# Designs tried in a protein design chat: VH-VL binders against q86iv5. Part 47

Target 1, 237 residues: q86iv5
Amino acid sequence: LDSCSICVDFVGNSLNDLLNIILNSGVIGTCGDLCSAVPGGQIVDTVCDLLCDYVGVDEFIKLISDVDPDPIYICEKISVCKTNDNAAASLDLVQINPQNGTVGGTFTLSIAYTVTNTIATGQLAFNIIDPTGNAFGDAVLLVQQSPEQYTQQFQFQATPSEQESFPNGLYTVQALVCEGSCGSPHPNTYTLANGTTTFTISGADSSSMSGAGSFSGSSQSTQTGAASGSGSGFALF
Below, E stands for the ipSAE of ESMFold2; O stands for the ipSAE of ESMFold2 at other seeds; V2 stands for 0.75 times the mean of E and O plus 0.25 times the DockQ between their complexes.

## First folded at step 18 (VH-VL; framework fv_ciduvectamig_arm2)

Design y6 (at its last look DockQ between E and O 0.91; V2 from the best seeds 0.00; counts 0 for: pae O 2.5 > 2)
Fold by ESMFold2 at other seeds, look of step 18:
Structure y6 (fold): chain C 237 residues (1-237), chain A 122 residues (1-122), chain B 110 residues (1-110)
Amino acid sequence: as target 1 above (237 residues)
Amino acid sequence: QVQLQQSGPRLVRPSQTLSLTCAISGDSVSSTSAAWSWIRQSPSRGLEWLGRTYYRSKWYNDYAESVKSRITVNPDTSRNQFTLQLNSVTPEDTALYYCAREGTKYGAFDYWGQGTLVTVSS
Amino acid sequence: QSALTQPASVSGSPGQSITISCTGTSSDVGYYKYVSWYQQHPDKAPKVLLYWVTNRPSGVSSRFSGSKSGNTASLTISGLQAEDQADYHCSSYTRSYTFVFGGGTKLTVL
């Protein structure tokens, strides 16, 4: 596991806690004062100290306290994640199956993309917009993604829940491949490719008023001899 | 040394707004090393933190979920004070109200006002 | 109803040690180390005894000590004295930028 992925995972998992600690404490004189308060044990504290000491506590706090904090951007500013302003990719396939399904059914989103110039630190992201405009989605972190063709699949079951009722109608899928965080206003951030598709849900049972929706994803690579990138564990669009 | 002096009415009618003021001496309401809270005490709830105001490059507020829809805590930098405004009070808001400083040096309420017993009754 | 659970009362004789528990959740007592304890005598404002689970402010007796395990914090008063008869409150900072208090514990020195 590389320094960039470790940084993005740390910041992504600890961002709210770091901000909470910074705001509550006010003046923080050392990285140790900040990082010892972060829950998660010795490994988390060590990663925090290393990143914070690298840029200095004042700059680290400034980056965390930014109006629109972004784990990828923070790790780029710390210089543990690289940028490539010339990154390039295309979306080869954005497909959802079945295109006409039912509430409670399982949907598989398949995304194929080709990198034509290395993505230094970026995302493969998707967003699903229901008929009422409510959106949900996920993202995968891409680190030093070399020129090659890649595939990714995501699954979810359309089980109604408090967060998403899965109403009958037309759903829109938006997929993005990005250098940097998809949708972020920060420097060195680009949408490299986008694509859309749609699907329909019908047959909602009015007696089914609850349930949990979830996503299950898997990563595949067509590049021989190399493992695919690790998942990000968070959805940044 | 820091001192907190409370003022405000001791009797408030139901559905009205409860307003209390806490005057600060020995520190500044805009101190980046402090936060300024209102806490109340009643037999049924014990001590209950209500909310705070504090300055960290800009002004922030945090409010307890139980009162979030009705509470405002505001700084007054010109008078070095902060205020509690609690709207739409009921008899359940009858309590002994404290203002308190959270000293960020040790993250606890290190200075308290004298307390103001507020009764909500017709 | 308080957010943190404390025993309603405890008692002890002079010279003994007593322990007061404070049980919360993984979102407060069990999360950060911002746990504090307050002593309150009748008709007086609370006074901080401990912060950061174990730390004593200047002027607080070393007879007061604290600990935390999981979602439960504890205040221990050793060498109990008549002056220790008071109410004791615990507090925790939360993951949600808020503070919560326990219901309080009345300590009676027999």
Scores: ipSAE 0.448, ipTM 0.764, lowest interface PAE 2.5, mean pLDDT 87
Fold by ESMFold2, look of step 18:
Structure y6 (fold): chain C 237 residues (1-237), chain A 122 residues (1-122), chain B 110 residues (1-110)
Amino acid sequence: as target 1 above (237 residues)
Amino acid sequence: QVQLQQSGPRLVRPSQTLSLTCAISGDSVSSTSAAWSWIRQSPSRGLEWLGRTYYRSKWYNDYAESVKSRITVNPDTSRNQFTLQLNSVTPEDTALYYCAREGTKYGAFDYWGQGTLVTVSS
Amino acid sequence: QSALTQPASVSGSPGQSITISCTGTSSDVGYYKYVSWYQQHPDKAPKVLLYWVTNRPSGVSSRFSGSKSGNTASLTISGLQAEDQADYHCSSYTRSYTFVFGGGTKLTVL
């Protein structure tokens, strides 16, 4: 696992905690003062110390305290992730199976994309919009994706939860390939390709079925350079 | 040596606004090394943190969920003080009110005002 | 109702050790290291005893010590003295930029 992926994973998982610690503590003089307060144990503290010491505590705090902090952007600014303003890609396939399913059923989203100019640090992201406009999704980190064809699969079970009730109706799937964080306003960020598909859920009322909603991702690569996962949270655009 | 001196009315009628002031000496309300809180104490609830104001390149406020819709904590840099406003009070708001400093060196409430017993009654 | 759970009272004899518990959740006591303890004598404002779970401010006796395991923090008073008869409060910073307190524990020195 490369330093870019480690940085993005750390910042993505710890960003809110870093902000909370920074605001509560006020003046922070050393990386140790900041990083020892971050929950997650020795590995998290060590990664925090290494990244913070690399740029210095004052610059690290400044990057974290940005109005719209972005893990990929932060890691690019500290030079552990690279950028390519000429990155290029296309989406070959956005497919959901089954196209007609039921509450409690398992759906598989398959995405194929072709990189035509290296994606230095970017995302493959998807968003699923239910019939009421509520959305959920995820993203996978792409690091140094050379010009090749790639595939990814994601699965979810349509189990009603607080986040998503899975009502009957038409669902829209949006997929994006980006340099930088998809949807981010920061420099060196581009939407390279997007694609759409749909599926339906029909059958019994979701209120008769209980359980926590879940997300799981699986991926296949036909070539080297499979994305490193940073699937913390949702890919909402 | 930091001191916090409270002032304000001790009797407030239901539905009115409770307003208290905390004057600071030995420190600045705009100190980036501190935050300024209101905490109340009652026999039924014990100590209850209400909210704070603090300066970190700009002014921030955080409020307890239980009072968030009714509370405002404001700094006054010209008088070196901060205030509590609690709207639409009920007898449940009867308590001993403290202002307190959160010192960043200690990460805790290291200086407290003298306390103001506020009764909400007709 | 207090966000953190403390025993309502505890007692001990001079020279003994006592421990006061403070139980919260994974979003407060169980999350950050920002747990603090306060001593309060009658008609007085609280006084900080511990911060960051274990750290004593200058002037606080080494008889006071703290620990945390999971969602429960503990204050231990060794060598109990008559002056220790007071109310004791725990506090935790939360993941939501707020503080919560326990209901308080009345310590009686027998």
Scores: ipSAE 0.477, ipTM 0.781, lowest interface PAE 2.3, mean pLDDT 87
ESMFold2 (binder alone), look of step 18: mean pLDDT 92; pTM 0.940

## First folded at step 19 (VH-VL; framework fv_ciduvectamig_arm2)

Design z1 (at its last look DockQ between E and O 0.82; V2 from the best seeds 0.00; counts 0 for: pae E 2.3 > 2)
Fold by ESMFold2, look of step 19:
Structure z1 (fold): chain C 237 residues (1-237), chain A 122 residues (1-122), chain B 110 residues (1-110)
Amino acid sequence: as target 1 above (237 residues)
Amino acid sequence: QVQLQQSGPRLVRPSQTLSLTCAISGDSVSSTSTAWSWIRQSPSRGLEWLGRTYYRSKWYNDYAESVKSRITVNPDTSRNQFTLQLNSVTPEDTALYYCAREGTKYGAFDYWGQGTLVTVSS
Amino acid sequence: QSALTQPASVSGSPGQSITISCTGTSSDVGYYKYVSWYQQHPDKAPKVLLYYVTNRPSGVSSRFSGSKSGNTASLTISGLQAEDQADYHCSSYTRSYTFVFGGGTKLTVL
């Protein structure tokens, strides 16, 4: 697999531990001192050492200590992920089905987009805004996405949880295709395209929490390039 | 060389605030390689870490979950000391209280105060 | 009660080796390598014996050694001496920026 994806995955999974180790120790002189303390075994230690040695321990600590929740930006600053200030894309379809559903029901969000100039490191992201203004969503990492047409699906069940109760009313779906992390104020970050749709939830049919909600995504492509996704919590851009 | 000297009242009434001070000599409360903790000991619970304060480009605090709603640990750079405040105490807060330094020992408390036995009586 | 589990007591004769266990979880002992051990004599503050699982501060005898496997850390005292009679505590740094302690082990030298 490519270095950029490995970096983004490592930073995303290890950022809290790196910060914890840095703050607890106070003084870290080498990449080995920092990286050997990160749990996860030899592979994690090796990736940590490679990234840290590439920029130097002082710069690596600086990047982590700024407590930036943006793994893409950190990996761009490390120069493992590339940027393209001329990236371009359009959103062809933002569709949710069913448009009228119920609490506990399953919704499928389908997004089709066309890349017209390579997305070097970016995201396909969506945000769902409930009637009270609370938002939830997800994103998929896009690495060196060549000009072609792509399709991505996300599915979720409207199961009430402490993070989202799924009140009755009108929901707004916002989808973005970005170079860099969507919604980020960082350099080399651009919203390339956006689109919206809506759906409605009706009924107080369930009176209890049925369990934790989760999201997952998948993508399809008409060329050799393809994007894939994994579920995570994403509240805003 | 490094010494931690504790002071504060030894008897506190329930619902009041327990307040202890730890004076530091031979080191600085604002040292970027150390952290400053409060730890208590009782026969029923043994040693229990309560919280800390430390400087890493800014001041940080970490608190044990069991007391986080009631505890404050503050540095005082002008007097080179740090304090514990524990609000709304109950008899279960009766313990021998220590201040301690976490040095360059990666999570080790290398210097301890003399201890202050605090009794919370109903 | 205590976050980390230690035996309540252990005993040994002079010259023997003894081992004290400290069992936690994958969120503390099993997560980072920040495990430390303390010796406490009656009416005295604890004194650090080991940090980072195996490292001894200067002035601590090489008779004290440490190890860790999974969620369990161990303190070994070789060549047991009368002065080793004390309480022994383990501590671990956690994933949540906190410390936890074991319940303590009373070592009796026979």
Scores: ipSAE 0.453, ipTM 0.776, lowest interface PAE 2.3, mean pLDDT 86
Fold by ESMFold2 at other seeds, look of step 19:
Structure z1 (fold): chain C 237 residues (1-237), chain A 122 residues (1-122), chain B 110 residues (1-110)
Amino acid sequence: as target 1 above (237 residues)
Amino acid sequence: QVQLQQSGPRLVRPSQTLSLTCAISGDSVSSTSTAWSWIRQSPSRGLEWLGRTYYRSKWYNDYAESVKSRITVNPDTSRNQFTLQLNSVTPEDTALYYCAREGTKYGAFDYWGQGTLVTVSS
Amino acid sequence: QSALTQPASVSGSPGQSITISCTGTSSDVGYYKYVSWYQQHPDKAPKVLLYYVTNRPSGVSSRFSGSKSGNTASLTISGLQAEDQADYHCSSYTRSYTFVFGGGTKLTVL
C-alpha cells in the first residue's frame, strides 16, 4: 500500500470521528491530542499522527472541518496524493450478468476501461438505479493508473433490505472513470468516461423479506495497479 | 466563577410546548471551548441528556434521538443565555430539568443549573 | 431504562474501597475516551468527579479513580467516608455526537 491509498483509506474511515472529536473538544493544540482520541487502535493513531504532522495540526483541522468532506481531495491538499489535469480514459465495456434475473439472485457487473493518460488519483464508480429512481452503488480508488487496459468486477445479491427492496422492473447501471472523486465539485476533478447498461428483475414480490446486500470487487490488469479493490460507501453522482 | 440560573414555568399541559431558559454568568454562551446542554432527571429514567448548542466558527446543535423531532436548543448571545423548547409534551416528560456546561478542560458537565421541576398534567 | 448499565446499589464500610461499574456498547463507552462520572447528593445537582475516564477536576479527592476496559468503565472510591454516601452516575459521549447516562448507583456507607 502506498501513502496515497493509506491517506484516502484513513480519511474515509475516520472523517466523522475526527469531526466529532474536533467539535466536542473545542480546543486542540497538537496532532497527538487529536489523533490519540481517534478509535481503531495504535495503527490508526500512528497514521493519523503522520498525516497530521505532515501539514500541521491547524491545517489538518481546517481540511477536516470543510463543508465538502472528500477524502481524495483532502489527501491531494495534504500533497500525499497527486493530481493529473490531463488524465484520460475510456470505458470499453459495462456489462451486467444476468441481464434478466430475480429477487435474491446474484448479479455480476463487469467494467473494462482503458487509461490513455495516467490517472493520478481517481475512482472507478458505479450507480444502480432501481425502477422507482432509488440508487445504490460503490467505487474503488485508482492510484497512479498508468496507460493500460483494466477490468473490474463487482457482485451483489438482490436481497431486499431497508436501503433497497429490489422491486420488479428495469434497472439502469451507470459507470464512471474519474480523476479525483467522481461527481465532486472540487478542483482537479474530471469525469473521464461514462457508460450505461440495464438489467431487469422479474418474479415474485419479496417486500416482506428482510436481508442485506453487500458489494465485493476485484481488479484485473495487464500491469499491476494501485487500486484498493474492496470498495466502500455509496457512489452517488 | 461560572453560574447557571434557570427560569421557566413549573406546570405545562399535555400537547403544549415546554420552554426553559438558562442564564449564564462568568462565561459566554458563544465560548468556543464549551457547549451548553439540557439534561433531565426522573425516577423512572434517571439522568437523560436531551441536547446542546455550541459555537465552533458557526452554531451547532446535537439532540438525543428520543426527542430529536420535538426539541430545539437556541443560544441568545445578547442576553448570554440559552433556551430549551420541547414541543408536544406528555406526562412522560415530567422531570427535573437541568441546564449544564460542558467544559473542554474537564470534557464533562462541570457546571449545572439549580434544576427546574416541570410537571406535565391536565 | 438507561443507555448505560450500572448496579442499582452498592454498600461499604468506612475505610473500605468499592467499585461501581458502567457498561455500555461499542458506540459509546467502548468507542471514545469521553467517559465521565458524577456524584449527586439528595436535592442537589450532580457534581463531576472524573472525566476522560481517569482525570480528576481540581478539588476532587484522589480517593476517586477511574478505568475502562472494552465497553465497561469503572469508578473506584477508596477509603470510604460518610460524605461519600450519594448517587453516582456515569456518562459517555457517543459516536453520534450525543451523550448517554447510566441509570445511577446508590452508594450506602454503612
Scores: ipSAE 0.498, ipTM 0.800, lowest interface PAE 2.1, mean pLDDT 87
ESMFold2 (binder alone), look of step 19: mean pLDDT 92; pTM 0.941

Design z2 (at its last look DockQ between E and O 0.58; V2 from the best seeds 0.00; counts 0 for: pae O 11.8 > 2)
Fold by ESMFold2, look of step 19:
Structure z2 (fold): chain C 237 residues (1-237), chain A 122 residues (1-122), chain B 110 residues (1-110)
Amino acid sequence: as target 1 above (237 residues)
Amino acid sequence: QVQLQQSGPRLVRPSQTLSLTCAISGDSVSSTSAAWSWIRQSPSRGLEWLGRTYYRSKWYNDYAESVKSRITVNPDTSRNQFTLQLNSVTPEDTALYYCAREGTKYAAFDYWGQGTLVTVSS
Amino acid sequence: QSALTQPASVSGSPGQSITISCTGTSSDVGYYKYVSWYQQHPDKAPKVLLYYVTNRPSGVSSRFSGSKSGNTASLTISGLQAEDQADYHCSSYTRSYTFVFGGGTKLTVL
């Protein structure tokens, strides 16, 4: 749809491949040399060429080769995504249901937030911290979010995996609204609001692991604007 | 023309460290358009890539998962060389060892050393 | 075992064409175009024949050609000659910053 979202999606999905290609090949003289090697078909190659040619191959490689690369920051430096150092928002609701559940149960995280000064390019992000300190989470991209009230829901099933065993105990949910990537050290990045809630998991578990946990999300707006739905985030915080 | 010349012991005892050296002429070990690999060959396993070192604003290493816990590949810029160190060797590490240059942006080994047959036995 | 699968041996008569297959996975042969082929004569180091699936370095005969479909790459040698009798190896760069090789194919020219 918009060029900023296309850029962030491309960089987020292709960052590891771009880095692999850059490091393996060494000197790369043209955007065509870099972008033709990126897997994913003609549309991906075309997006790569357009973004790379827009800023120039040397600057594009520099941004991708950063030790802590950040898709939103990269797209801001390319000037495809805008920044607003005066962005402002508040969190109205961070709610998890059920507050007391079991392993294998389904939890719904509801987040409501109000933008008071436009978020140019940012994130709505959450982090769930289990009783042992292990964390997992997700984020959705926010582009040109005008002053308005917004809502977002996420669901996950507490299915034990190698990533997260879902032990019994108290879980902490942290939610952030940010300009830029939440938790990023890069310029033009701000935490605009944060909120927390908790929930518990109780009941006996087997020690066996069966797979990875999963997420899904939805977006509802009670006002004139809506944030986009589910997506994989780029940062824990 | 690029040439790779190998040196090192031909016999190594089990549990010891295998150390090989590859001397480079006609190119630089710090070339940003090359990478420097060790590859071994045995009748039972054929060619097996072990690891590499390369310079891209800093030094990088990549290692095959099968040997990652035991291998080190180091550059020596003052002598224009790179080395293989493989710890805790067993008779299964008996092989013909090659050094090779990955000298194209297309991930291919365009120059190879002469090969060193290393036997691991007591 | 080798990460990439090649036939152990193939044979052909002078003037004929032969094809050697190299089958991997979606994480190597099936992912990037970084597939290369090497010729190895007895007691010699391997020599690159093809890179980037189809490209021939300078000095390699146009009788050698390559292709890839899905997870399988192929080397074709046309106009087979006695000096083509050698071992042939395929290699692929992977998503994981590593290289993998095939088990090798012994070509016999009858």
Scores: ipSAE 0.478, ipTM 0.786, lowest interface PAE 2.4, mean pLDDT 87
Fold by ESMFold2 at other seeds, look of step 19:
Structure z2 (fold): chain C 237 residues (1-237), chain A 122 residues (1-122), chain B 110 residues (1-110)
Amino acid sequence: as target 1 above (237 residues)
Amino acid sequence: QVQLQQSGPRLVRPSQTLSLTCAISGDSVSSTSAAWSWIRQSPSRGLEWLGRTYYRSKWYNDYAESVKSRITVNPDTSRNQFTLQLNSVTPEDTALYYCAREGTKYAAFDYWGQGTLVTVSS
Amino acid sequence: QSALTQPASVSGSPGQSITISCTGTSSDVGYYKYVSWYQQHPDKAPKVLLYYVTNRPSGVSSRFSGSKSGNTASLTISGLQAEDQADYHCSSYTRSYTFVFGGGTKLTVL
């Protein structure tokens, strides 16, 4: 709904295409020259034009060309997303259910956290580390989270894929609440709280299952059937 | 006016390296408004883009999947030229080879070399 | 990668309008607006006719026009003239940062 969320979504989905257009595909003199070439239809072009016009085409190109692919950081640099170096939060609960499950089963991760000083632009993120050390995870964007208690749920199915076979054993869940992108070295980024829990997968081995791993949360669903893009790089910390 | 002048051998033995040079006049190989490509043409495959080199904040290369394990395209800023190296050639690499300039505004080849017919045969 | 599909040949009489199609996929013609067309006379290098789907370089006749819909781009030559007899190639920039060409279309002016 808000300009910060729109910016983060746009940059997250379009950064590689924007960089390709800037570097390989012609002289860009206006926001229209750049933004009309971005795939995703008229809505994406409109958001691109608005953000580009807000900062000016030359500055927009400079920011895209000279910054790493951290959508939150980029949107903070163009002043569409705010920062709070004094943000504060605690994790009240990190719980996964069932504690003992099977391959192909559905797991629900519940996180409760208390904000004690506003999170201006940040993340609630988690990683799941399998018994062999392979990790996957997800994150949700937090914008202007006022002091209050919050609860978030995420769900995933333990469906084996090329990226994650879901072997029997002990899994570790790591959860973080951050100002800025969790795990990022960029300025104005802070880990505000972290917590862990564990769960096990036992019973029938993963060789009895076919399919791709997927995630779903109370705020967002993860991709089913294709492991491409799952466990995204910025969500793994 | 930009002009591209090709040079290099017209006969190459199988398993050897095909090496072609494209000399640039009227522009710079390090121009941030251009990219420099090699394209070949044969009756069976038509026009086929092979790869390019270009400079922005650093030198970049892009190569066609079909040749990426065997191709290198290098700039030579001191001579204002760029080269094609295609390793381990076979008779299927017999073609008319062009160098071309890509204008960055429109991702299209606005200047072409004269073409070099390269035959790969023993 | 896939080649773009063009008709092998087209023909037309002087003064007629003809259209040459160029069909690709959502990863090339359907992805960016970087579609270009080239005219090639016998024993000559290709010459760019259109870029960015519709734009003509300086010195190219306004009889050449282009369009794109979905995964298909089109070159239209209006007021066909004898000197238009040539091969015509389409090209697209791809999502994978490469270029692909169509198989070429031989235009015969009857």
Scores: ipSAE 0.007, ipTM 0.450, lowest interface PAE 11.8, mean pLDDT 83
ESMFold2 (binder alone), look of step 19: mean pLDDT 91; pTM 0.942

